# Ledger of designs, part 27: VHH binders against Protein SAR DEFICIENT 4 (SARD4)

Target 1, 283 residues: Protein SAR DEFICIENT 4 (SARD4), of Arabidopsis thaliana (Mouse-ear cress) (q9fly0)
Amino acid sequence: QNYTVSSPSSLLLMPSWSSSSSLPYMGVKLVTYFPHNSSQNLPGIHGSYTLFSSTTGQTLATMDGTVLTLYRTSSVSGLGSKILARDDSQVLIMVGSGALAPHLIKSHLAAKPSLRRVIIWNRTPQRAQELAETLSKDPQHKEISFDSHDSLDQIIPLGDIISCATNSTVPLVKGEFLKPGTHLDLVGSFSHEMKECDDNAIQRGSVFVDNDTAMIEAGELAGAFERGVIKREDICGNLVELIKGDKEGRKSSTDITVFKSVGSGTVDLLTAQLVHETYLSRC
Below, E stands for the ipSAE of ESMFold2; O stands for the ipSAE of OpenDDE; V2 stands for 0.75 times the mean of E and O plus 0.25 times the DockQ between their complexes.

## First folded at step 28 (VHH; framework vhh_lunsekimig_d3)

Design n11 (from t1 with D31S D61K E101A S103D; at its last look DockQ between E and O 0.08; V2 from the best seeds 0.00; counts 0 for: pae E 8.7 > 2, placed apart)
Fold by ESMFold2, look of step 28:
Structure n11 (fold): chain B 283 residues (1-283), chain A 121 residues (1-121)
Amino acid sequence: as target 1 above (283 residues)
Amino acid sequence: EVQLVESGGGVVQPGGSLRLSCAASGFTFSSYELYWYRQAAGIERELIASIYSGGSTYYVKSVKGRFTISRDNSENTMYLQMNSLRAEDTGLYYCAADYSAGDDWLFYDYWGQGTLVTVSS
């Protein structure tokens, strides 16, 4: 549920609970959107998560929603690439260099240990260069080459996995530059006006979603349906269906796969549960 | 309220010059990265030039050497000086602003309404 506080500022409540009696938790993610914060050098989006016992109602934990979102979002994308990207993938293109980018890079590197090269692009090229330099100093990734590049169109054809986490309302990844066998990971779009790729990328790809609300919320998909580029029936499956084996993922090494994620309360609950139970195991 | 207002568009002959302005209000102008985009008929908007809060500039190949982006933080205004104009420069020109100190995916860009540039003889 989204509530207008004072236009254009809003409060979003995302409650979650399990139908399973063996999962005794419930919770709520609280998100505020204050776009005028830009005038004060503050983030426009803030979040918190509260976890409760579904047996007693007791508050079990309150945690920073931004940290939860960074781990949850990158984990979902990593799982998507684990299932959908080719096992011999070597080059990761990271489109965007914000707070989510290092988490996404780590998740894709973990999902596909064959990756050896990461090329970062950002609309503000200095930010991509800074991220590449920071990651190059990480001893965990000694065998990984990190670079930045100022022309996205020139590096897209190099990518085996392309991950996008931007606020763009203008398409960045053009489908004509995608090589056969590419996995395209789309994270940044959470509203109709936002999109990170063009219609050609959607049309060429086998499109998967993290959950079915992506078909309503993601600008790349909603726009493509409206223009008749693809139909809702052309969406190949969601993440749960892929994990359960109810839907087939990548069918050939030449397929282009597209994974669009928008987030869900269920994933938030599972992530918060993991954080809470990890804390308890240390005590 | 946030406003970006483009001006200076019009009809010009090939080889001519035109100067676009983008007047901004409702945000701390000096803290923003600024951009010019162009939208030709039948295609999506394409980035053509950028100017960062520190003054660095970027241009796509098709305009490099012909276009000059600049900003005047005291007047909250960005400019695009366009020289040696060609027919392919015809389109709607938009200014955009992005928060320079934030996470790109956490902030929405601000956009103007566009100004039309037509290059024809």
Scores: ipSAE 0.012, ipTM 0.411, lowest interface PAE 8.7, mean pLDDT 82
Fold by OpenDDE, look of step 28:
Structure n11 (fold): chain B 283 residues (1-283), chain A 121 residues (1-121)
Amino acid sequence: as target 1 above (283 residues)
Amino acid sequence: EVQLVESGGGVVQPGGSLRLSCAASGFTFSSYELYWYRQAAGIERELIASIYSGGSTYYVKSVKGRFTISRDNSENTMYLQMNSLRAEDTGLYYCAADYSAGDDWLFYDYWGQGTLVTVSS
């Protein structure tokens, strides 16, 4: 829900709640939009998250909503890789070098310890290079080789895991270049017009989603349905079904798996729970 | 100092035209992906058009054929030519710039202050 505070400034509220004993919380993601901050060299967008008890209504914690989003988004992608990518995956292709990219890379590396090489691509090559250089200096990634490349098409065949975090409306990952056994992680699209991969990639892959909303919001899927590329019933499963074992993930080492995530308020809440309870355990 | 300044908004009748401008300063304009967003009252901000460093463009379906996005790197200015305006086009229009081709609009680098477009008879 959006509220105009003072033109052009606005406030976005995204609430979520659970009455489950395993998740006895409610939370609100707050996003403030203050475009005039640009004149002061300040960010115009700020995210906050407040966690409440669903049993008492007490405020339990406040968190950085932007950071929370980065972590929960990347963690979901990592979990997708953990389940769907091959255990012998060695090369990660990172498509995009925005704020999510370093978190996604970290998450995939944690999910698949077999990874040894990360190649970063961005529409602006310099940004990819900068990110690769930055990560190469990180002591937490000493065993990982970081590179950047100017041609996405040339490196796609090298990828065991390809993670995309862009809002491109032009397909960046082309299915024809995917090698058998690739896991394609799609994070960036959040509208019907956005798609990070082409229809060929969707056709060749076994498609999974973090939640069913992806089938509505993600351009790769919604558009594919409209174009008759795949049917809604061709979606192989969602993340919960995969975790529970209700749906089979990767069937063979030659399968291409596609994982589209769009996030949810529930995942924000779960992430906030984890942060809060972890903090308490250390106190 | 980084600035994005929108201009060109105003009141126009249905079927009319407006041209919005977004003047940029303080960063390497030519290297950034640029976006026009709009926000109607009570509705979430909506991407309506984008133009990339290479010159490729995107339009949301509702404005396709009516709006034209362009950029002049020599002037550090992005434009939105709006023709055949409709009442539903009413809203605050924002320009945005992102160096990383956007992973999420929440993480865009820079935003303008917005310019108001009102389409009414």
Scores: ipSAE 0.031, ipTM 0.516, lowest interface PAE 3.2, mean pLDDT 92
ESMFold2 (binder alone), look of step 28: mean pLDDT 81; pTM 0.801

Design n12 (from t1 with D61K S100P E101S S103D; at its last fold request DockQ between E and O 0.45; V2 from the best seeds 0.00; counts 0 for: pae E 7.5 > 2, grease 27.2 > 24.2)
Fold by ESMFold2, look of step 28:
Structure n12 (fold): chain B 283 residues (1-283), chain A 121 residues (1-121)
Amino acid sequence: as target 1 above (283 residues)
Amino acid sequence: EVQLVESGGGVVQPGGSLRLSCAASGFTFSDYELYWYRQAAGIERELIASIYSGGSTYYVKSVKGRFTISRDNSENTMYLQMNSLRAEDTGLYYCAADYPSGDDWLFYDYWGQGTLVTVSS
């Protein structure tokens, strides 16, 4: 649920619960979106997660929603690439160099151990260069080449997996530059105005979502439906359907796959449970 | 209230020069990453130059060596010096600003309304 505080500022309530006795928790992620905080040099997104016992109603924990979101979001994208990207993928393109980028890179590297090269692009190239240098120093990734590049259009054709986490309202990934067999991971768009790729990318791709609310919330998809580029029935499946085997993922090595995620309360709850139980084991 | 106002556009012949300005108000200018975009008729906007809060610059290949981006933090103004102009440089030029907190997928950019540059013989 999204509540306007003062346009364009909002409060988002993302509750989750389960009927299962094996998950005796419920919770809510509270997110404020204040894009004009830049005038005060503050982040535009702030978050908190509150976890409750579903048995007693007691408050069990309150935790930083930003950290929870970084890990959860990157894990979902990693799972998407594990299912949908080619097993022989070698090159990862990271579009964006914000806080989520290192988490996304690590998740994709874990999902596809064949990856050997990561190229980072950011519209301020110095930020991409700094991230590449930082990741190059990590001994966990000693077999991985990290670089930055100042031209996105030139590196898109090199990518086997392309992950986007930006605030862009101008399309960055152009479908005409996608080679056959590319997996495109779209994380950044959560409103109608935001989009990280053009209509050509959506039209060329077999499109999957993390959950069905992406069809409403993601600017790339909502806009493409409105413009008639694809129809809702053309969405190939969601993450649950892929895991259960109810929907087929990648059909051939030449298909372009597109995975758009917007997040879910169930994944938030599972992550919060893990954090809480880890904290209790240390006390 | 955040405002970005471009100025300095006009008509110039090929080989000529123009200096564009982007006057900013309503935010702490020195902390922001700043950008110039251009939009030719019938084409999506394209990034052409950026300047980091620390002063480092970036240019796309088509303008590198001909255009210079700069900023004056005391006047809250960004500039684009455009030399050796060509017909393909014709378009609407926008300035944009981004908060450099590291969560760049979470913020909207601030945009100006654009200033028109026409390069014609």
Scores: ipSAE 0.177, ipTM 0.621, lowest interface PAE 5.7, mean pLDDT 84
Fold by OpenDDE, fold request of step 32:
Structure n12 (fold): chain B 283 residues (1-283), chain A 121 residues (1-121)
Amino acid sequence: as target 1 above (283 residues)
Amino acid sequence: EVQLVESGGGVVQPGGSLRLSCAASGFTFSDYELYWYRQAAGIERELIASIYSGGSTYYVKSVKGRFTISRDNSENTMYLQMNSLRAEDTGLYYCAADYPSGDDWLFYDYWGQGTLVTVSS
């Protein structure tokens, strides 16, 4: 639930729980959204997460919700790309160079070992360059070439996988520049006003979602439905259906696939479980 | 109160020139990176020009050599000089400002309401 503190700033409470023996936890993610914090050289989003036992109600752990979100978000995107992107993908385009970008890059490199080049774009070229330089120095990625570019339109055709991590209200990825076989990973939008790609990209692609909430919350999809670009029935499947094999992913090497992710409390909870149980195993 | 107010739009013939202004108030203008966007009818809003920290600039290919973005920090105003205007330049032009921070998400701090530019013979 969203609470307006002072427009446009808000407090978000995101509870989730499970009584399953495989997930016997409750959790609450608290997020403060202060989009104008940039004027004070501060992050606009702050998160805290509390994990509870669903059996006893005891507090088990408190976690950095921001960091938790970075890992779970990038992991979901990586998994989506693992399933939907071509196995011979070589070039990753990273749209955005914020805190999520390095995690998305790492998750994709893990998910697609065929990747050899990463090109980073940001509306501020210097930020993209800095991230590229930072990652190029990482000993874990010696075989990967990291570059930055000041023109997104020029590099879009080069991308086998394009991952977007912005909350832009202006479509950044234009469908007309997508080459056949591209996988488009959309992570940044979480409201109707946000839109990382244009309608053309949505029309050309087979669209998948991490969960059905994306069809409601994500501007690329909600707006597309309203504009008659695609129908809700045209959504090809969600992540669970893909994992289970209930829905077919990529059908051809020339398909454009789109994966829109908005996250969920369940994924937060699963991530928190992993963190908590991993910690316990090391104690 | 933070405001960005565009002005200078109007009707002009092909080959003509216009100078758009964006007047800023309510924030430390000099610290912000500046952007011009435009949106033509039936077309997605697009970035056309930007000026970054240090004074570097960006132009989309279609306007390069014709448009010039500039700023006057003493007046809290950014400008877009548009020369050799074409019919395809018709659209609503928006200014935006963003603080160059290392925040998590890519969003503009402030937007204007837009000014209409019509290039028609």
Scores: ipSAE 0.045, ipTM 0.567, lowest interface PAE 2.7, mean pLDDT 92
ESMFold2 (binder alone), look of step 28: mean pLDDT 80; pTM 0.791
OpenDDE, look of step 28: ipSAE 0.018; ipTM 0.440
ESMFold2, fold request of step 32: ipSAE 0.018, 0.013, 0.013; ipTM 0.505, 0.488, 0.488
ESMFold2 (binder alone), fold request of step 32: mean pLDDT 81, 81, 81; pTM 0.804, 0.800, 0.800
OpenDDE, fold request of step 32: ipSAE 0.020, 0.000; ipTM 0.531, 0.226

Design n13 (from t1 with D61K S100P E101T F107Y; at its last look DockQ between E and O 0.04; V2 from the best seeds 0.00; counts 0 for: pae E 12.6 > 2, grease 24.9 > 24.2, placed apart)
Fold by ESMFold2, look of step 28:
Structure n13 (fold): chain B 283 residues (1-283), chain A 121 residues (1-121)
Amino acid sequence: as target 1 above (283 residues)
Amino acid sequence: EVQLVESGGGVVQPGGSLRLSCAASGFTFSDYELYWYRQAAGIERELIASIYSGGSTYYVKSVKGRFTISRDNSENTMYLQMNSLRAEDTGLYYCAADYPTGSDWLYYDYWGQGTLVTVSS
């Protein structure tokens, strides 16, 4: 729901709630759009999330919507790799070095403590090098080797976990270079023209999604369905089904697993709940 | 300072053409994904065209085949060539830029001030 405030500014409301009694929360993501802010060196879009009790209506927490989105996206990918990647994974390939990349790296490192090496690729190699240098200096990561590389095809065969967060419209990860047992994490594609991997990656992999809208919105999947590479019934499960145990994740150490996320209001609510409950645990 | 400045708007008759420009400064232009939005009076702003850092383009149905988005990274400028203009194309046209951050459109989204296009006889 989008409301014009004063032309050209607007306010967007994105509510979410759960029917489950085990999730007694509801919330709303509030987004403002102020396009004239560019003249003041400010972002044109700002966000906030408010969490309420669904039983009493009391406000439980408010949090920055942009920060929530960064944590939500990276936490979903981390949970995906925790469930689907091999427990003995050692090498993480990060494809992309934008704002999500450090959050994704942190989430995958937390999900698989066996990881010891991170190799970063970006179409602008200097950005990948700068991120690797920044992460190398962090004392929290002194046991982790951070590097950058200018050839993606050369490093893909090294990866146990490959995370992609780009807006690419050209496939970057080629399935022919994936080794058996790789977990491929696809974050960037959320429109029909966007894709981060080719059809071979989709065909070789057991494909999971964060929610069923990925089958409509993700360019890698929509295109693969149209070309007959994979059928909608071949999607192995969604995040909720994996968490509940209704669907099996990785079946063998040689399976290639593919996790495609596009985001959802349900994941926003779960993320806000986690942040709120984590704060209470530290009181 | 990050700035996006639209220009090239004006009054044009149906069937006519206009070329809009979006001049950018204060960021590494070639790394950004770029967008044109349109806002008609009393209606919400809508995406009409985008051009990705790799050069691929997207158009909504109402403008596909009539509008062409392009970018010149050496001049830090994005363009919208608008042909076969119709009365319903009247509105404020905004450019926007976004750094590739994955699934979310909200982080570091920059917008221009808008340029008015009026299509009438």
Scores: ipSAE 0.000, ipTM 0.165, lowest interface PAE 12.6, mean pLDDT 80
Fold by OpenDDE, look of step 28:
Order: C-alpha cells, then structure tokens, then sequence
Structure n13 (fold): chain B 283 residues (1-283), chain A 121 residues (1-121)
C-alpha cells in the first residue's frame, strides 16, 4: 500500500505473513519516501521493520528497515549472479554508488569468486571514485581491484556482471554495448517511469525476474511489453523456478542474461527471520 | 514553486548554432548539479551534458567539441551553446537539476518541460 503524504512524498506499508512452521512470523515494513530531502542533504528513504509471531501475535523485534532492505536486496542480486552469471566472470560493473552499491558488490563477489575487478560508475563521477577508494582500502577485498570511470558506455563492454542500483528514469545501460555472456542485474527501478537499461538490452537478453511483480512494476519490463519489445511469455523464469531447477538459466557462455528484481514482503520476512533467529542463537 | 524552464529552441540549418537556456526558480540553484538531456523522435532520452560539483563537465561523445554547458548562478540559469548543429541533433532538449548528496539513489530532483530543437535544411 502506497499513501501520498505530500507529492511526491509517500508512505509505503508492506505487510507479509506466514503460518508455516518453518516461517511462523508476520512482518511489516514501513517505508517513507521523500525524494526532496536531497535538497536538504538528507536521505530520501527511511525504513522500519517490525517482526511478529504468527502464533501468538507478539512483537518479537523491531529492525532498521533500510538496512534490512540493503541486505535482502543485495543477497537476491547475488543469488541471481550465482545462478545466471558465468563462473569465469572477472569484471563487475557497478552502476550507482549509493548505499546499496557496497552491499551489491559484496554479494556479487561472494557469489562469483572469479571476480577480480570492480569498476564503479555514477552520474557524479566523484561519488564513484570515493566509493572505489573506500572499498580499495577494505581488508575484506584486498584481492579485488577497484576503479571508477566517467563513461558508462566505455566500461559496459568490459563487464561480465553489470549491476545497476539506481532509480533513473533514463536508460543508463545500453544493450548495444553489452558483450556476449554478460549478466545484467537490474535492482533500482520499481516503477513504470524508472528504466535502468534500454529496450535493446531487454531484447538481447534472456530475462529473469525475482518474482512476477517485476513484470508489472519495473519500467524496463512493463514498458517493453507495451512497446512490443518482448512479451510476458518471453520472460524466462523467476528466482524460485531457477532455484528449483524448473527453469533453465544460462544456456551458453554467450548468452546475455538479465535479472530484474523488485523485492517482496516475503523476502523481507525471510530476512527478518534470519536476523531474529540468529540473534536468539547468540543470546 | 520549483520550476525549470527551457528556452532557445527553434529551427536551424545544419552547421548553425543555438543557445539554450534553462531558467530555474524555487530552489538554491547554485547548490545543484545540472544536466542537459535530449530525446529524438523514436529514440530514448539521452544525457548529453552535465556540470558537476566542483565545476567538472561531461559531454556525450556525439556533442564533444560542439556543445558547451555553462551556468550563471547569479541568474539561476543554465546554458547549452550548440554549434555546428547536425540533423541528428534534432530533438526535445530537457534540463535537469540534482542535489549532490551521498544519496542511495540516482534520481533527478527537478526536470524542465523541454524545448524543441530542429536542425533541417
């Protein structure tokens, strides 16, 4: 549920629940979206998460919803790369340098140990540079080379994995620059107006989604359907199908795979479960 | 009320010049990074030029050497000097402004409505 508070600011309520014994929880993610906070040098997005017992209804935990989202989002992307990206992938292109970027980078590096180079791009080059410098000093990534680049178009052909974490309404990744074998991870768009890649990228790739909601909410896909670029039936599968082996992922080393994720309340709940139960195990 | 208003578009012959303006109001213009986009018919909108914090500039390859982006903070106006115009430069030109933050997301705070540039013999 999305409530407009003061255009363009909104409040999002994202409830999820399960009565399964393996997931006996309820959760609600509360998100405030205030894009004009940027004019005050403030974050535009704030998240809170509350976890409840589905058995007793008791409040079990309150969590930072923003942090929770960073972890679950990046984990899903990493899983996408694990399944769909080539095992010999060496170069990761990070499109965007916001809070999610470090998490995505970490997740992709974990998913594909063959990665050795990360190139970061941001609309503001200084931001990409700063992130690259920061990560280059991180002891956890000593074996990884970090760079930044001013031209996205020039580095796209270098990417074995390209991860996008923006809410751009202008396509950033152009399909014409994708090399065969590339895995394109699209994380940023969550509305029809947002589009991180162009139609060419969608057309050239085998497109997968984290869940079917992506086909409705993501501008890259919804718009592509409307424009007749691809059909809904052309979507190759969702994450669950991939995990179960019901759908085939990458078919060849020359395939371009596209993974669009929009998240879900279920993934939030699963993440919250993990956090809560991990905490309990340490008490 | 925040506004970005483009002007200066029109019809010009190949090889001609135009100067676009983007007049800003309702926000602290000097604090914002500035962008020019264009959209040709049947083509997706593309970034063509930008001014970042510190004064650095970016130009898409196709306009390098021909277009110059500038700003006048005293007038709250951004400019795009377009020289040696080509038919392929035809399109709707948009200005945008974005506050440079450590934001989690890459979005533009403000957009103009666009001004049409037609390069035709």
Amino acid sequence: as target 1 above (283 residues)
Amino acid sequence: EVQLVESGGGVVQPGGSLRLSCAASGFTFSDYELYWYRQAAGIERELIASIYSGGSTYYVKSVKGRFTISRDNSENTMYLQMNSLRAEDTGLYYCAADYPTGSDWLYYDYWGQGTLVTVSS
Scores: ipSAE 0.010, ipTM 0.313, lowest interface PAE 9.4, mean pLDDT 91
ESMFold2 (binder alone), look of step 28: mean pLDDT 80; pTM 0.794

Design n14 (from t1 with D31S S53R D61K; at its last look DockQ between E and O 0.27; V2 from the best seeds 0.00; counts 0 for: pae O 9.9 > 2)
Fold by OpenDDE, look of step 28:
Structure n14 (fold): chain B 283 residues (1-283), chain A 121 residues (1-121)
Amino acid sequence: as target 1 above (283 residues)
Amino acid sequence: EVQLVESGGGVVQPGGSLRLSCAASGFTFSSYELYWYRQAAGIERELIASIYRGGSTYYVKSVKGRFTISRDNSENTMYLQMNSLRAEDTGLYYCAADYSEGSDWLFYDYWGQGTLVTVSS
């Protein structure tokens, strides 16, 4: 799925398909990674998505793969919060202020209408401040207070929901600062080297995943298994199991829940379906 | 070839001043976010100042009011004016450049080799 075009540039192909009548589509996400583009003042990452009919093979739509990924990723996190976070959650801590952060904030706010305050942290504090200021001016969020803070450790105890979207290899969220009842949403890590929270957070929490691939790819989990912090069997469930009711989510208001997401081609396909069919309904 | 070369470090007494320079080459300097980091012995590297596109700046609390970051795009050089230096300012100072906004320092595009600043009596 990953092809080196010219080192260090690469092409990633992520195909998915379904024969279900409820999802009669095929899709391919194409991602190009050209890190040297930065020297030319160009983005290094580009995403494209093509949707096909699984019944006829026809090309149905082409979409911006990057935007699609932002929406589907944040939606999954929102769904995690909807299921696992307390319904009386008031404070959202956003760890990271990159492209995904605004989408995550929006998704969590939609998922938990009780939220009233968003505090943003970023390794570059100015960026967090800028994002907070930008969002504070958004009429869609007039009832939400937006702030930024330069110390993550100080605001972690305030968070009812903590959403992380970084590629940090150093644990940012420390378990010792999590208050009971917190929902920790981990989105940024996708390799063994990446770790957004420490082992204490993993150990204290009931850990859920969007899909089982997270247990292999996510540094917080894979590393935890290796270190003997938790066992694979200690994973409480995946998103599908939660949705179906096969697994119990939050058990009490004092539980710490951890939701690790790594995404999947299936979610891309579902998102593309939604986009396509929504478009058709409006034509 | 891309290069960031720091200079201006040295030994200075408390209360003294230094001016660090970061000379850049091999990339479009004016399009990048610029950063000064420092690393004291036994301590993790920390961001101390940033200058962004548009000219806005950031300073960590411990250096605010004492340090001034600036850039000269015509010379492809970034500066750090350090006044009222303290012993705790001792460390290796790094220049960094990144095209992306708000990235983790691990993913910055370019780093210098650092220049040593020693503040001692």
Scores: ipSAE 0.005, ipTM 0.276, lowest interface PAE 9.9, mean pLDDT 92
Fold by ESMFold2, look of step 28:
Formats: structure tokens, sequence, C-alpha cells
Structure n14 (fold): chain B 283 residues (1-283), chain A 121 residues (1-121)
């Protein structure tokens, strides 16, 4: 549920629960969206997650929703690339250098151990340079080359996996520059105005989603449907269908795959349970 | 109310110059990354220049060396000096602002209404 507080600000309530006895929890992610906070040097999105016992109703934990969201969002993208990207992928392009970028990079590196080069782009290039320098100093990734580049169009043709996590309302990844066999990971769009790729990328790609809500919420997809670029039935599957084997993923090494994620309450609950149980086991 | 207002567009001959201005109000201007975008008829708008709050600038290849982005924090105004204009520079020019210290995917950009630049003989 989304509640307007004062336009354009809103409060989102994202409840989740399970009927399984092995997951005796329920919870709610509370998210505020205050786009004018930039004027006050504050983040535009704040979040909290509250976990309850589904057997007693007792409040078990309250945790930072931002950290939870960063972890689960990057994990979903990593799983998407594990299933959909070519196993021989060498080059990761990271579009955006915000809070999600280091998490996404680590998730894709874990999903495809063949990756050896990461090139970071940001519309303020200094931020991309700083992130690349920071990651280069991490001994955990000593076999990985980290660079930044000022021109997105120049590096897109190099990418085997391209991950986008931006607030862009204009397309950044142009489909004409995607080489055959590229996996495109779209994280940033959560409203009709937001988009990270153009219609050509959507047309050329086999498009997958994390869940069917992406078809409504993601600007790249909703807009493409409205403009007649693709039809809803052209979406190749969602993440659950891919994991179960109900839908085929990548069919050839030359296919372009596109994975658009918007998040789900089920993944939020599972992540919150993991955090809570890990905390208890350390005490 | 947050506002960005572009001005300085018009009709100019190839090889000519224009100076665009983006006047800002309703927010702490010095805390923002600032951008110029261009939209030619029938295509999506695209980033052409950016300026960080610390003054670092970026330009796409097609305008580098011909266009200069600048900001005056005391006047809450960003500028785009456009020299050696070509027919392919024709389009709507938008200014945009984003908060410099935040997450890129979390913040909503502010946009102007656009100012038209026509380069024709």
Amino acid sequence: as target 1 above (283 residues)
Amino acid sequence: EVQLVESGGGVVQPGGSLRLSCAASGFTFSSYELYWYRQAAGIERELIASIYRGGSTYYVKSVKGRFTISRDNSENTMYLQMNSLRAEDTGLYYCAADYSEGSDWLFYDYWGQGTLVTVSS
C-alpha cells in the first residue's frame, strides 16, 4: 500500500508473511519517499523493517530497511545473472555509483566467477572514479580490474553483464550498442517516469522480471507496453518460474537477456529472518 | 516550490554561439549536481554536460571543446556556453538538478521546462 503524505511525498507499507511452519515470521517494510529531501541534504528514501512472530504476534526485531534493501536487491540481481548471463562472462559494466553499486558488483562477481574486469560509469564521473579506486584496494578482489570511464556509450559494447542502478528518467543504455550475448540488469526504475534503457534494448532482449509487479511499476516496461514496443505476453518469465524450470532462460550464447527487478515482500521477509537468526546465534 | 527556469534559447546560424541560463529557486543550490540534457525531435533526451558541486565538469564527445558548463552559486544559476553550433545541436535543452551527497537511485531529479535551440541557415 502506498499512502500520499503530502504530494509528492509518500509512505509505503509492504507486509509479508508465510504459511510455512519453517518460517514462523511475519513482517512489514515501512518506506518513506520524500523526493524534496535533496534540498535538506537527506536521503529521499528511508526504511525500517519490523519482524514479528507469526505464532505469538510478539515483536522480534526492528532493523534498518536501507541495509536490508541493499542486500536483498543485490542478491536478486546476482541470482538473475547467475541464471541468465553467459558462463564465460568477463566484463561487468556498472552504471551508477550510488549505495547499491558496490553491493551489485560483489553479487555479480560472486554469481559469475569468470568476471575479471569491472568498469564503472556515473553521470558525475568523479564518483565512479572514487568507487573504482576504493574497490581496487580491496584484497578480496585482487584478481579483478576496477576502472571508471567517462563515456557510457564507449564502454557498453565491452560489457558481458551490464548492471544499472540509477535514478534516471532518461534512457542511459542504448540497445544499438549492446553486443550479442549481453545480460542487462535493470535495478533503478520503480516508477513510470524512470528508465535506464531505451526501447531498442527492450526490443532486442529476452525480457525477464523478478516478479510480475515489474510489468506495472518499471518505466522501461510499462512505457514499452504503452508505446507498443513489446506486449505483456512477450515477457519470457519471472524469477520463480526460472528457478523451478517452468520457463527457459538464456537459449543461446548470442541472445541478449534483460532482467528487470522491483523487489518483493517474500524476499524482504526471508532476508529479515536471516538477519534476525544470525544476530541471535552470535549472542 | 522548487523551480528551474531555462533561458537563452533561440535561432542561430551554423558556427554561431548561444549562452543558456538555468535559474534555480526553492532549494539549496550549492548542494546539487547540475546537468544539461538535449532532446532532438523524435528521440529521447540525453545527457550532454554535468557539473559537480565542487566544480568538476563532464561533457559528451559530441559537444566537448565547443560547450562549457558553469555554475554561479551566489546567483543560483547554471550556464551553458555553446560555441561553434552545428545543425545537429538543434533541440530542446533542459537543465536538471540532483542532490550531490545521496544515492543515485533514491533521489528524484528536478527539471526545467526546456528552451529551444535551432541552428539553421
Scores: ipSAE 0.103, ipTM 0.565, lowest interface PAE 6.3, mean pLDDT 84
ESMFold2 (binder alone), look of step 28: mean pLDDT 84; pTM 0.835

